# VH-VL binders against Large ribosomal subunit protein uL3c (RPL3), part 5

Target 1, 266 residues: Large ribosomal subunit protein uL3c (RPL3), of Bigelowiella natans (Pedinomonas minutissima) (Chlorarachnion sp. (q7xyp4)
Amino acid sequence: AAAARASSSALVALPGGRMIEVPHMTKDYRDVKVCSRQRKWEIREHMRDPIKMGLMGTKAGMTTYYDDEGIAHPVTVIALEAGNVVTQVKTKETDGYDAVQLAYKETRDRTIPWPERQHLRKHGNVKAMKHLKEFKIADVSEFTPGQQLKAEELFEVGDLVDVSGTSSGKGFQGSIRRWGMKRGPMSHGSKSHRQHGSIGCSATPSRVYKGLKMAGRMGNERKTVKKLPVMMVNDEEKYIVVRGSVPGKKGTIVELRPTKIVGKHC

## First folded at step 25 (VH-VL)

Design ya (from y5 with heavy chain S31N, light chain S30Y)
Fold by OpenDDE, fold request of step 29:
Formats: sequence, C-alpha cells, structure tokens
Structure ya (fold): chain C 266 residues (1-266), chain A 120 residues (1-120), chain B 107 residues (1-107)
Amino acid sequence: as target 1 above (266 residues)
Amino acid sequence: QVQLVQSGAEVKKPGASVKVSCKASGYTFTNYYMHWVRQAPGQGLEWMGYINPRTGKTKYNEKFQGKATMTSDTSASTAYMELSSLRSDDTAVYYCAREGWFHDYYFDYWGQGTTVTVSS
Amino acid sequence: DIVMTQSPSTLSASVGDRVTITCKASQSIYSWVAWYQQKPGKAPKLLISKASSLESGVPSRFSGSGSGTEFTLTISSLQPDDFATYFCQQYDKRPYTFGQGTKLEIK
C-alpha cells in the first residue's frame, strides 16, 4: 500500500556542497520492479531503444519523492563529477573485444602514477582522472578518445540501468544476517537460537566443503542492482536520479550500465 | 588549435531578421555545447543561450526567448543564431563561445564577435 | 537572476602594481566563477575557472580566490599587456550572468 501524499520536491547535496532540488517526475514507474528478477518481455515493453553506453557517477544520497498520485518513490541521486571522458576504444581487432574505457573524477597529476598519466595523455589528451573503467558495448564505432560523454545524450527518463558499485561494509556478520539462515527454536528448551548448526558429516565427506556459507565479513564487495529506472537526467546540474537504492555509501563511485536483458527471465 | 570564426558585421533595419554563423574548427564540434553571448555598446556581457550540436537541444535565456533561434549544422561544424524582429536595442556584438571542460558553463574559446547594427 | 557586482568599475594602476578586483554574488554560488579579460575590439579571454583554476597559457601573475559570495581576481605584478576590462561570470544557475566589468587603465 502506497502512502498518498501531495507531490513534493526533495533537496540533496551533491559533491562539493551544492544543494539541488529534485524536481517532479514526469512518468509513472510503479509497474517496473526494482529487483534482480523480472520477466524479459515485461522489461522490454518498458524500455525504449537500447542504451548504447554507460557512465560513472558518485552516489550523492537517497531521498523520497512523491509523485502526482502521492506515491512515494525511493530514489538515489547520482552526481556526475568531472569525467566520463573516453580514453581508449578497444576493438576486436586490436584487443580481442569491444569496449570503451572511461576516465572519471578529475584529480591532480601528482596523485596518479606516471604510466597512467601518460596513458591519459596518449589517449585523447585527457586530464588526470582518478578512475578508469571499461564498458563493454556492442558498437564502439561511435566513440573516440577525448570524447566527453553526456548523460542527457545517453539516458532518458524511463530507461533501465544496471548500477554497479562497492557495497557498504558491514563487518563480521553471523550466518543469519549474512546468508539469511533461519533461527533455531526460541522455546522448548532450545539452546541453538542463532547458531550456525552442522557444517558437514564426519565420515563422508569428512571435511567442510569449500564455499560453505558461514559467518564472516559482509559487504565491501562489488554488487550490481539491475533494472533501475532512470527518473531524471540533468547535465546542467550534473546528476542522474534512479529509482531504488544503489550499492555503496554516499560518496562512492558507481557505474551505470545498460540493463542486460537475456533469456526468458531476467 | 580551437578556433571559432563568425560571420561578418551586419546592418539591418528595424523589423528585419539576421542570421549569424559561427564555424568551429580544431575540435570535435559535437562534443561541446555552443553558447551565444551578447554585448551591447558600452555594456556588459549577456548570456543568450546554448545549443547542443549533437542533439539539437537548445536552452535560451528567458530574455531572448522568441528573439533568438539557435541551430547547428554538424556537417559544416557551424552554429547559427537567428535574431528576429530586430529593434534598436538589439544593436550589439554577438559572440559564439564554446563551453568549458566537462560541460561547465564557462566559456574557454570565443568567436571574434559579429557586430549587428539596427538602424532606421 | 544572480547578480554579479564587480568593484571597482574603474581602476587606475601602474606597471608593477598589485591589482585586486572583487566580484560579489547576490547569493552563494560556491566556486562556480570564471574570470575573463577583454581588450578593446576583441572577444573575452578566459583566465580563470572554478574561482581559482588558472587556464592554460595564462601567466602565473593572475590568480583567483573566493567561495560563496565573494570572489577576487589578483594580478600580482601588473604588466603592460594587462590593461583591459575584466569580467567575472557565474555559472551556477541559469541564466548565466556576468559582472558589469572592471576597466583597468594606466595611471
């Protein structure tokens, strides 16, 4: 059940301290599932022409937006800092695969290694950037070194994107939290409420199998949230708004990629 | 090197229209927005609007909405600005200017300017 | 609209002098200020972006500082080639606006 409230705007701080007001959305995205799984045909009915290329961004924060119907939408504002410049175009002929390398987040020359600095200079005479990432795409012919990519040219409202990043570190966690394991009985004399339980058999296999789910460090790993709808794109204010949450804490780098729709179910 | 070359000076009568051109060279034309800035005689600089040469998207200063129309020809690497219904107060030097690094709205390269004079 | 107020409107100085031009914004614009030099009959030339970032090819005697609402352009040692009109510009919000200019003339 959605809470019915009047339409509202939300303020979000971008990197550097600039405050932006998230404007009113123009489309309804209620029928788009913000989850890892959805029927392929349902997704395709929502999507426009395929997105050709991705971008890097900085997670600025989350907020709640109420649409015209008063439905609350959790959204993530992704700031676009200096960057998203094409450095290198890789092709099947030269590198064995097609990809576009982007540079992101301007930095001082002294803060990056000399080889990387020379790489940026050689490929499009790009300023010193902190991050380099490759985006595998179907057609790289439209991209050239030194090209500045703009969000409004690549993304439209309603597009679905996969957002990748490093998830928030949660420290050492028990099996219940980390893997969603069930608790033991809390009553009837039970002494195993949150214990892991058996980890194998003594005779066969007489070992713990590699990869057995146990307590351990959780988070701080690469995660991708798939099929997030783009709610707003603004190159002037240099941000993108997507529905849902994205991996990482505020200030972390994220990658926006075209949603991969494969098979019968995605 | 980056160069913006504008069309020559224009003298027009009130009510007429004028189209100023700005030819870009030394960089990929479609990678940068082209802005237009006006400077009236003895006055300061006034931003008029911009065009995205790649998409054709334009944004105008409200003051010049309906007065200025910005277009571009990617094949010729040329931006155009048309001024309609010219008045005496439209007399000014008009500059095309390329946006700065990372789509920031400062102007790193300028055309030489086109003087438009509106006189009876 | 954001109003950019420059001071002074006219400044007389001699070669070798330290010159400071100020620009005040009607509201906070963070560091989104550019400075331009314009000579008579010529287009403006970009000197500084982001309040303090010196553009390539600009002499090191030029420097910019400030954040929020107050910004300054400083010429550490005035050279004969520096006599011109200087403009500040904000690019925080549309419409982008310029200061009225500061004419730097020979004393």
Scores: ipSAE 0.187, ipTM 0.722, lowest interface PAE 2.9, mean pLDDT 86
Fold by ESMFold2, look of step 25:
Structure ya (fold): chain C 266 residues (1-266), chain A 120 residues (1-120), chain B 107 residues (1-107)
Amino acid sequence: as target 1 above (266 residues)
Amino acid sequence: QVQLVQSGAEVKKPGASVKVSCKASGYTFTNYYMHWVRQAPGQGLEWMGYINPRTGKTKYNEKFQGKATMTSDTSASTAYMELSSLRSDDTAVYYCAREGWFHDYYFDYWGQGTTVTVSS
Amino acid sequence: DIVMTQSPSTLSASVGDRVTITCKASQSIYSWVAWYQQKPGKAPKLLISKASSLESGVPSRFSGSGSGTEFTLTISSLQPDDFATYFCQQYDKRPYTFGQGTKLEIK
C-alpha cells in the first residue's frame, strides 16, 4: 500500500565474506512496561512456561532498518557460523540435571584438547568445535546428539531474546568514562580535564571509603543484554537480526537465549 | 554408512502422476534437509527443491512449483517427491540428495537415481 | 538465476597430465561452490565444497580454488579412474544451479 516504507539499510558482511542487506521487516518489538498488577500476573504466568532452547552466534555488525511505519531501528546482525550442534543431552536421571550441550564454530581437530575431541566423538560424532556451552532447558526430549539446530525452528520474528557475550575491553579508564563523573573545564587553561576529583575527607575519616568510585579496568566481562526483539531469522544465509546492540565487537561469540523475565522492578 | 535408496524406474503416460521414494539410512533422518535434483537425458543437473523432514517445511525451485510435491515420513526415514500432470519433457533421472555440513546446499550423498519415462 | 558457465566443455588428456576446469558465475557467489564427478550411469559424487575444501575420501590430487565469480578444479596427476564428467554448482542463492559439465576424456 501507499503507507508502506521502503527499507534503507547498509550491507553487512558475514563471516566467509557474504554480504547481506537486512530486508523490509514486518515487526518491531519493544520492552514492555511492567508496573501494573495485571502485568505482574502475566509475568508470573510467563515464568511458568517451559524454558526453551537457545543458540550461539557471532556478532557480524550493525545496520539500520525502517519498519512499515517508516521508523528507523538500529539492528545487530548475528551470524550463525558452522555449529549449533547438539552434543550431550543431560537428564536428571543420567547427569543430575536437565540440559542440552551445544557445540559452536567448527575448528581443526588439533586446535582442541584430546579429551574434548573424544567427548565430541562420543556424543553425536560431532566435528571439532571451538565452543561448548550448556543450555539448561525444561524439556530435553526433542534433542538428539548430532542434531544441528536451525534458528527458524527456535525463534520467530517478534520473539524476545537475551544476548550474552564478552564486552569490549577498554583497559584502565578514568572515572569519567568508567562511572560517568563530570569532566573538568576544557577551556580555562586547566590541564585537569579527566582527572578524578576528591576521593575522601582530609580530617574525618582520614582514609578512603570502601566502594568509592575510582579509576580501574573496564570491559572484558560477560554481559547480557535482555529483551531484544528478533527482527529477522534467515537460516539459508545463516544470520539472525536483533533490535539494538549486543555485547562485544564484531566477531564476538554470543549466546541467544529466549527471554524468561520481562519485568524488572514493579 | 550413509545410504539413500530410491524406488525403481517408472514409465507413465502424459497427465499421470508418479511418486518417487528415497529411504535414508546411516544417519538421523531429521537432522538434514533432503533435496531433489533432476537430470534430463543428455542434460545437466537441475535443483528442484528441498524438505526439512523435522518440520515438513519445503522450498521449491519456482520452475517446479505446483509440479513437484515433496513430503517425508519420519517414522520410515523416507522422503517422497510426487510429480503431477506429467509431460514428455518430465522424462529424466530424479535424485534425492542430502544437504551438506552446516545446512550448506551442496550435496554430500546422493541416491542412485530413479528414471521416470513419460511416453504417449 | 545465477548462471554457471564451465570451460572447457570437453577436455582430452592423458594419464599423468595436470588438468584445470574453470567455472564462471554470472554474479559473485563468494566461495559457495561445490564440484562433482559423475561417471556414466551413476549419481554425481561430491569432490570439493566451499570452493577449496576437499571432501573426505577424495584423493589429494584434486584441488579447488577461486572466489567471487571465477573458480577452478585442478587434477594434479590424472589417473585412469578420473575420466568422467565434472560439474560445478553454486549454493549461494536459490535456485541452486549447476554448470553444464566438462567431459574429461582419454586422449
Scores: ipSAE 0.318, ipTM 0.660, lowest interface PAE 4.8, mean pLDDT 80
Fold by OpenDDE, fold request of step 29:
Structure ya (fold): chain C 266 residues (1-266), chain A 120 residues (1-120), chain B 107 residues (1-107)
Amino acid sequence: as target 1 above (266 residues)
Amino acid sequence: QVQLVQSGAEVKKPGASVKVSCKASGYTFTNYYMHWVRQAPGQGLEWMGYINPRTGKTKYNEKFQGKATMTSDTSASTAYMELSSLRSDDTAVYYCAREGWFHDYYFDYWGQGTTVTVSS
Amino acid sequence: DIVMTQSPSTLSASVGDRVTITCKASQSIYSWVAWYQQKPGKAPKLLISKASSLESGVPSRFSGSGSGTEFTLTISSLQPDDFATYFCQQYDKRPYTFGQGTKLEIK
């Protein structure tokens, strides 16, 4: 009898100082599908209707989530701060593309430029928000300016999301760390253990090509982690839990978008 | 201006049911959850539950599970609460209340209240 | 359930007085407290949200403070229109609960 390891609830601090206890999963692990191992049609059969809209959130931290079978999953808690209000609905007719603009993270009016404030006021009389992001979606008809989106309305356990954010800055890094280049020989008199090596040829092209991978600043770039399953949605405590890691440090803003499933396989 | 207008006072016998309406105006009805709060005579306020007018999803206080049924009509911008199997202890003023900004669960606008009296 | 205990249950004061009403939560609820004013035969009116945020249209003589388990509503200078029953509410966890109320009466 595999002793059901008591699901140690992990405490995670949310922005604003609230501590949450991430409970163990109440749904069967089978409900959490990993797209990478499934055929597109199989996933669609199992999944509900595609997620219609994304949300913005704040990375709160990582913890371990235990499912009903006692399996441990690395998860990221994404806090849902004040926001996720529809500010503008763009359509093909008006803007040339379909998208919903969301405002996220309430701020003081004085911290936002006047044009942005007016924009928020004009479109649904939305309070001052720090972040504005557009979400391209297939059907924008269900969204109206001033609409406040909730995670439980949009996401269910088992849904797949793409999480985008700015990755953690790592400063100036060598070629090995930045690009995964191999080391030189460590023995036999080698003095080039971690050196970059050749950066080109003398005759042709007799220059260094632009874009050659070299040492430089690493991180602080927009990155997307794709096909992350939603493990838990809690609007009461205002957080979403996704399996895996998401870009950025604690406190950074992330975007949760519906996963684009293309081809025969996810 | 945001207004919530509730139906009139009701007098019912024990075992009966009553349906209270709350008509919303001055805002987009589907953008806010509608909550119901009761107040027994001389007593405090008690949260009963809420409905999401967009989806029809409801959440009830466990104390009122099976007692209260919340519904909404988006076309009429009206929320309804039905109380079943009325008892004397169900005598109270019932309020509909709009949730606060960003779905914070405080109530920024209230209906005028509907008095439900259950008497034999 | 989170229990909100208000004190005092009844308070007698005069116009111009400084009045303080206290609400104690059975557990930490951070700043997720709202205060309401209710006049006889009327619905509650929201005064303060997030423990200290004054609602639009509410006189500045009203103020809220506190965090964690203890919260206070203060009226700096009581006006005739302020005689009513006041309620605190927590909205940290469901079910949302109210204090028992504080009736502010004229001395």
Scores: ipSAE 0.261, ipTM 0.738, lowest interface PAE 2.8, mean pLDDT 85

Design yc (from y5 with heavy chain S31N H103Y)
Fold by OpenDDE, last read:
Structure yc (fold): chain C 266 residues (1-266), chain A 120 residues (1-120), chain B 107 residues (1-107)
Amino acid sequence: as target 1 above (266 residues)
Amino acid sequence: QVQLVQSGAEVKKPGASVKVSCKASGYTFTNYYMHWVRQAPGQGLEWMGYINPRTGKTKYNEKFQGKATMTSDTSASTAYMELSSLRSDDTAVYYCAREGWFYDYYFDYWGQGTTVTVSS
Amino acid sequence: DIVMTQSPSTLSASVGDRVTITCKASQSISSWVAWYQQKPGKAPKLLISKASSLESGVPSRFSGSGSGTEFTLTISSLQPDDFATYFCQQYDKRPYTFGQGTKLEIK
């Protein structure tokens, strides 16, 4: 039995240099819902819930919390900077699909192209924002241009979210690191410790198949980490805490979307 | 232009309740949180709480928990604050104030204020 | 609660004077400070947000500065219309709190 460790608060730097103390998560941890195999009736019940909108945030950093059992929980603090304002609502009728466009991270007018600036002005009279992203949702009727979205409004502790962002660039990497390939023998005269190995056969197909996993650039790609539980939501301090790691370095923009937990892909 | 128009002055007896209204115009009512701030005579300003007009979600200053109840009517673009169990120390000017942009919890537009006087 | 201590409580000045009002926070609040002007019988008017951002329509003679725990509102050249009570507000943490106010009077 692991000895109970006293949980400690962690300090995390938010964008702009503000330091916040993230409180203990013992209470919040108990409220975290984990996705499991769903019964038909559970799916039906979940489908009755309103579709939650997503948000943009800034990765502030990671910290660790210990629960009452002494288990360490890695968490990522996502800062909520100025933004998450609805700029445009797209509908099937107007655009062929339903989506809500959000603007995030206030910037100077001179830093954005004139057409984009005019777009923001036209749609909701939104200040100059650095990032524009669309969130596809089933029902856009609840959203209007100029609407400000807050995390506490959209997410609750225990919710599961998919966090998307640009992963950290790792440069050109070998097959082992990039694709998790195994090493060759290290002894017994082996000269193929970290070599890629065979890339195909001579007669058939007499070529390397397109898409064969090989060494190459790793990272700097759009990645999504799925089913991360929301541990804390704090609009007062302007952050959301999720369990686990999210794509990107500190300071990178991430997108939070509610996890799809209904159906066969739960 | 953005305008917040509050209901008129109220005079109440101790133990009574009063409901103050704040009608918003010139902007989309549901796009901004509405806050309430009071100012006792000759005193400073005190934040009481806010309401999200879209969802009805409220947050109160602990000092006013149980004292103030905030509601809204989106169809009328009106926010309401009810004060219960009035005491003499509840005598003040009560303001509705619109929250600024984003997570900026300053108040860019204010109602004209409603004077609530509690006297025997 | 974060306490905002405003100084001075009362300030007498003449038209044309440079006036400085100070607000000290009980803890660091970054730049999350707003300044308001209130005239008798009127609601407060927002002047400055984020410690130094001048609101639209506010005369350029008003300026704000500061970060952390000390903040200042400055009027470079006092005008007759500037005689009022000024309040600072922090919006770093709930409950949001105001300074006690500075009454600017004619000397």
Scores: ipSAE 0.361, ipTM 0.757, lowest interface PAE 2.5, mean pLDDT 86
Fold by ESMFold2, fold request of step 29:
Structure yc (fold): chain C 266 residues (1-266), chain A 120 residues (1-120), chain B 107 residues (1-107)
Amino acid sequence: as target 1 above (266 residues)
Amino acid sequence: QVQLVQSGAEVKKPGASVKVSCKASGYTFTNYYMHWVRQAPGQGLEWMGYINPRTGKTKYNEKFQGKATMTSDTSASTAYMELSSLRSDDTAVYYCAREGWFYDYYFDYWGQGTTVTVSS
Amino acid sequence: DIVMTQSPSTLSASVGDRVTITCKASQSISSWVAWYQQKPGKAPKLLISKASSLESGVPSRFSGSGSGTEFTLTISSLQPDDFATYFCQQYDKRPYTFGQGTKLEIK
């Protein structure tokens, strides 16, 4: 079985050209308990696990892997490009809330406005980074400016993560399949407004090629895929593998956060 | 200015132990792994292993597993490498070296080297 | 273990010459190669990382190229300060191995 598993795996290219092969599926994620909706409701009002730190990554691609029972498992390889460096640490006393700002994906100084570059210099003298993101977490005491976060220190195989990113999409596709299918007596005019005010004051002809909320909403919006098991973490080769698919196409920047499970041991 | 300053040369007899220190300055010690590299006289370079100063976690080249022990003292910003059961072929210059950007394991800063001589 | 083989082991050249040192890996290592310069009695000095990225403070006459299994370090116009021993190093997989070195001597 192990030999068949190795022969069936495909290589995935990471940014920077490194090729990796996911050698086998682990079963660690099968031990993780997932709370029902009812149990979440019951627990949410009384206690909640502290929010833990996450990371940013880049979707590198997908591959398949057969487990010991011969079942194919789609997995997504998320590359760890240069970055995940702590810049600003915010506390309730300084900023009114606890958060850690993380810089991700090294870039040339010239691609970053000078004020942003000075911000990075002030907070840990961090190299120019393309993305800055705050992570609101419960305890910021373990993080210092300039610290480079290591995925193996934050995640283990079997952990559940929520992966956020911008979904793929183009133009006004998809609205006709969602809106026009079996809606009973459908309204032919889209005169209704989100605020319901100013009926009929907008230019009618432009509605065909603009303002179609459902068409634009189908793609190019932030999505979170929840409760994905971590299958592998490798800081030396700079990737994380999760089971399932993540938002966006190859190259999409994603945010990995520990799953928000109240009563994690329920 | 990043600087790695190592302890002085040592002369030891076979079977003894030696502990080499590497004091770091000019950067946050816990943000970078510290590596050790040896160079036998007239020979090339060999990677020995590293320590993560933040967690104390180590990885060793199998050739030096059991021979070398790497530790660190975060409060002193100092990494240590101890060699046990010294033999004549352990005679070499030992360098500490800081990992490169994004924990790539090329070495952008090196200590001056510590010569350990094992002689009967 | 990935073996890094340098050629030549010794190279004689004159000031102003263009010099090329080659490093060959026993398996593909993408671009995870660094180059070092070592003068007698001194620690190695990093010149190039990721096969072609020149380190800060290193003169522009140094350049690196290559991918996969074969890598080169080129010095476009030798200066007197460039006579030293040069090492390549792979950092793709543990153990991180070095080439045997190339001693660059004055003719």
Scores: ipSAE 0.266, ipTM 0.633, lowest interface PAE 5.0, mean pLDDT 77
Fold by ESMFold2, fold request of step 29:
Structure yc (fold): chain C 266 residues (1-266), chain A 120 residues (1-120), chain B 107 residues (1-107)
Amino acid sequence: as target 1 above (266 residues)
Amino acid sequence: QVQLVQSGAEVKKPGASVKVSCKASGYTFTNYYMHWVRQAPGQGLEWMGYINPRTGKTKYNEKFQGKATMTSDTSASTAYMELSSLRSDDTAVYYCAREGWFYDYYFDYWGQGTTVTVSS
Amino acid sequence: DIVMTQSPSTLSASVGDRVTITCKASQSISSWVAWYQQKPGKAPKLLISKASSLESGVPSRFSGSGSGTEFTLTISSLQPDDFATYFCQQYDKRPYTFGQGTKLEIK
């Protein structure tokens, strides 16, 4: 429970070479009620709110913040790389559901396929982007193709967000060991390698789909960390700071969404 | 294709106010912040501030806080800057300028400039 | 405020000359520098962003370099159209500031 004191600010490198210091956090951080017991009726009222738009970012690093009382607060800096541009807007009329497709992380080389390049040109004439992600939201009417989303327009200090990303080191080794105790060793022999793939693609009896989903835990999976308070938002320096840890290592692409579920225990 | 067309020159007396307009075309007006930059006669450029035309939110250079008021009309794709309590020191050319790509505040397109002259 | 200091303030040169203009920041600004060309009675024109990225439509004789606190605009072979005033601008921290300008004159 006792941690060595870290400096009150430490440099965190953003993609693109900018170095930032996470300064003294705003004093209104303490007004964020992260851990609260909520009544069932309070949860139902929050669940009635329309689902709002999120955005994508890149995990830049973690640092610690010591408040005036000496309590250590781990924070994660999430960089905003070039992107967060609206491409396709889906409606019930066109696609059967309401969603906004967001493009993230600009590239200019021809690393993306020609059909995807034409898709981006058709939908808002967007520059080539490495990642496309769909956000299902309640109201798509305020979003247009080519619109660049600004984090300060979507989030405020004190908002709770869910951050999703791909975990790396934990999910792979632990899952394999637990599941394959007979075979424990991680061999590159044809039998061991093919068992992992073959179980997923083996010739069909009628049971394939159900067994496939339950047996497919290999690690390297998406994980969502819920109810993280937003500590800072800065579009000019291109970062967001959240309290707590975020899935993945530095450089992992993450998705930030407004929290929908507040829960009985924070 | 992108064009920023500003209102014409103004001559004002000290203590008056002036409102400069900047009409944008060739791009989606709400997708880019609009900045204002001034250039006094024989002098360099000074950044005055910006407006986010989507939300109406502004940020001002401290030097111009309270002097300049930036607004926009999304339906007309037009940004405005009003200077109040004019002094002779406010004589300058005022430019509107569009921000660069992805939150970068270099200016890739500029209006032609509006000369404001303050004299008694 | 970050002070951007250009040198020289005035430069006399002939067509075909190689010209360099230096801009020094009062603190490190990484590579967040832009360069502009301004002719009399006209608005500034963007030449270079992010210290070294040449804007579309700008002749290749223009180049930029530098990082941290010192930045350079170079014109490799001066042409008649290049006689103008040149400004650097930092866009790392608000307020975004410009150098005082370098007037490039024909000899």
Scores: ipSAE 0.238, ipTM 0.635, lowest interface PAE 5.7, mean pLDDT 78

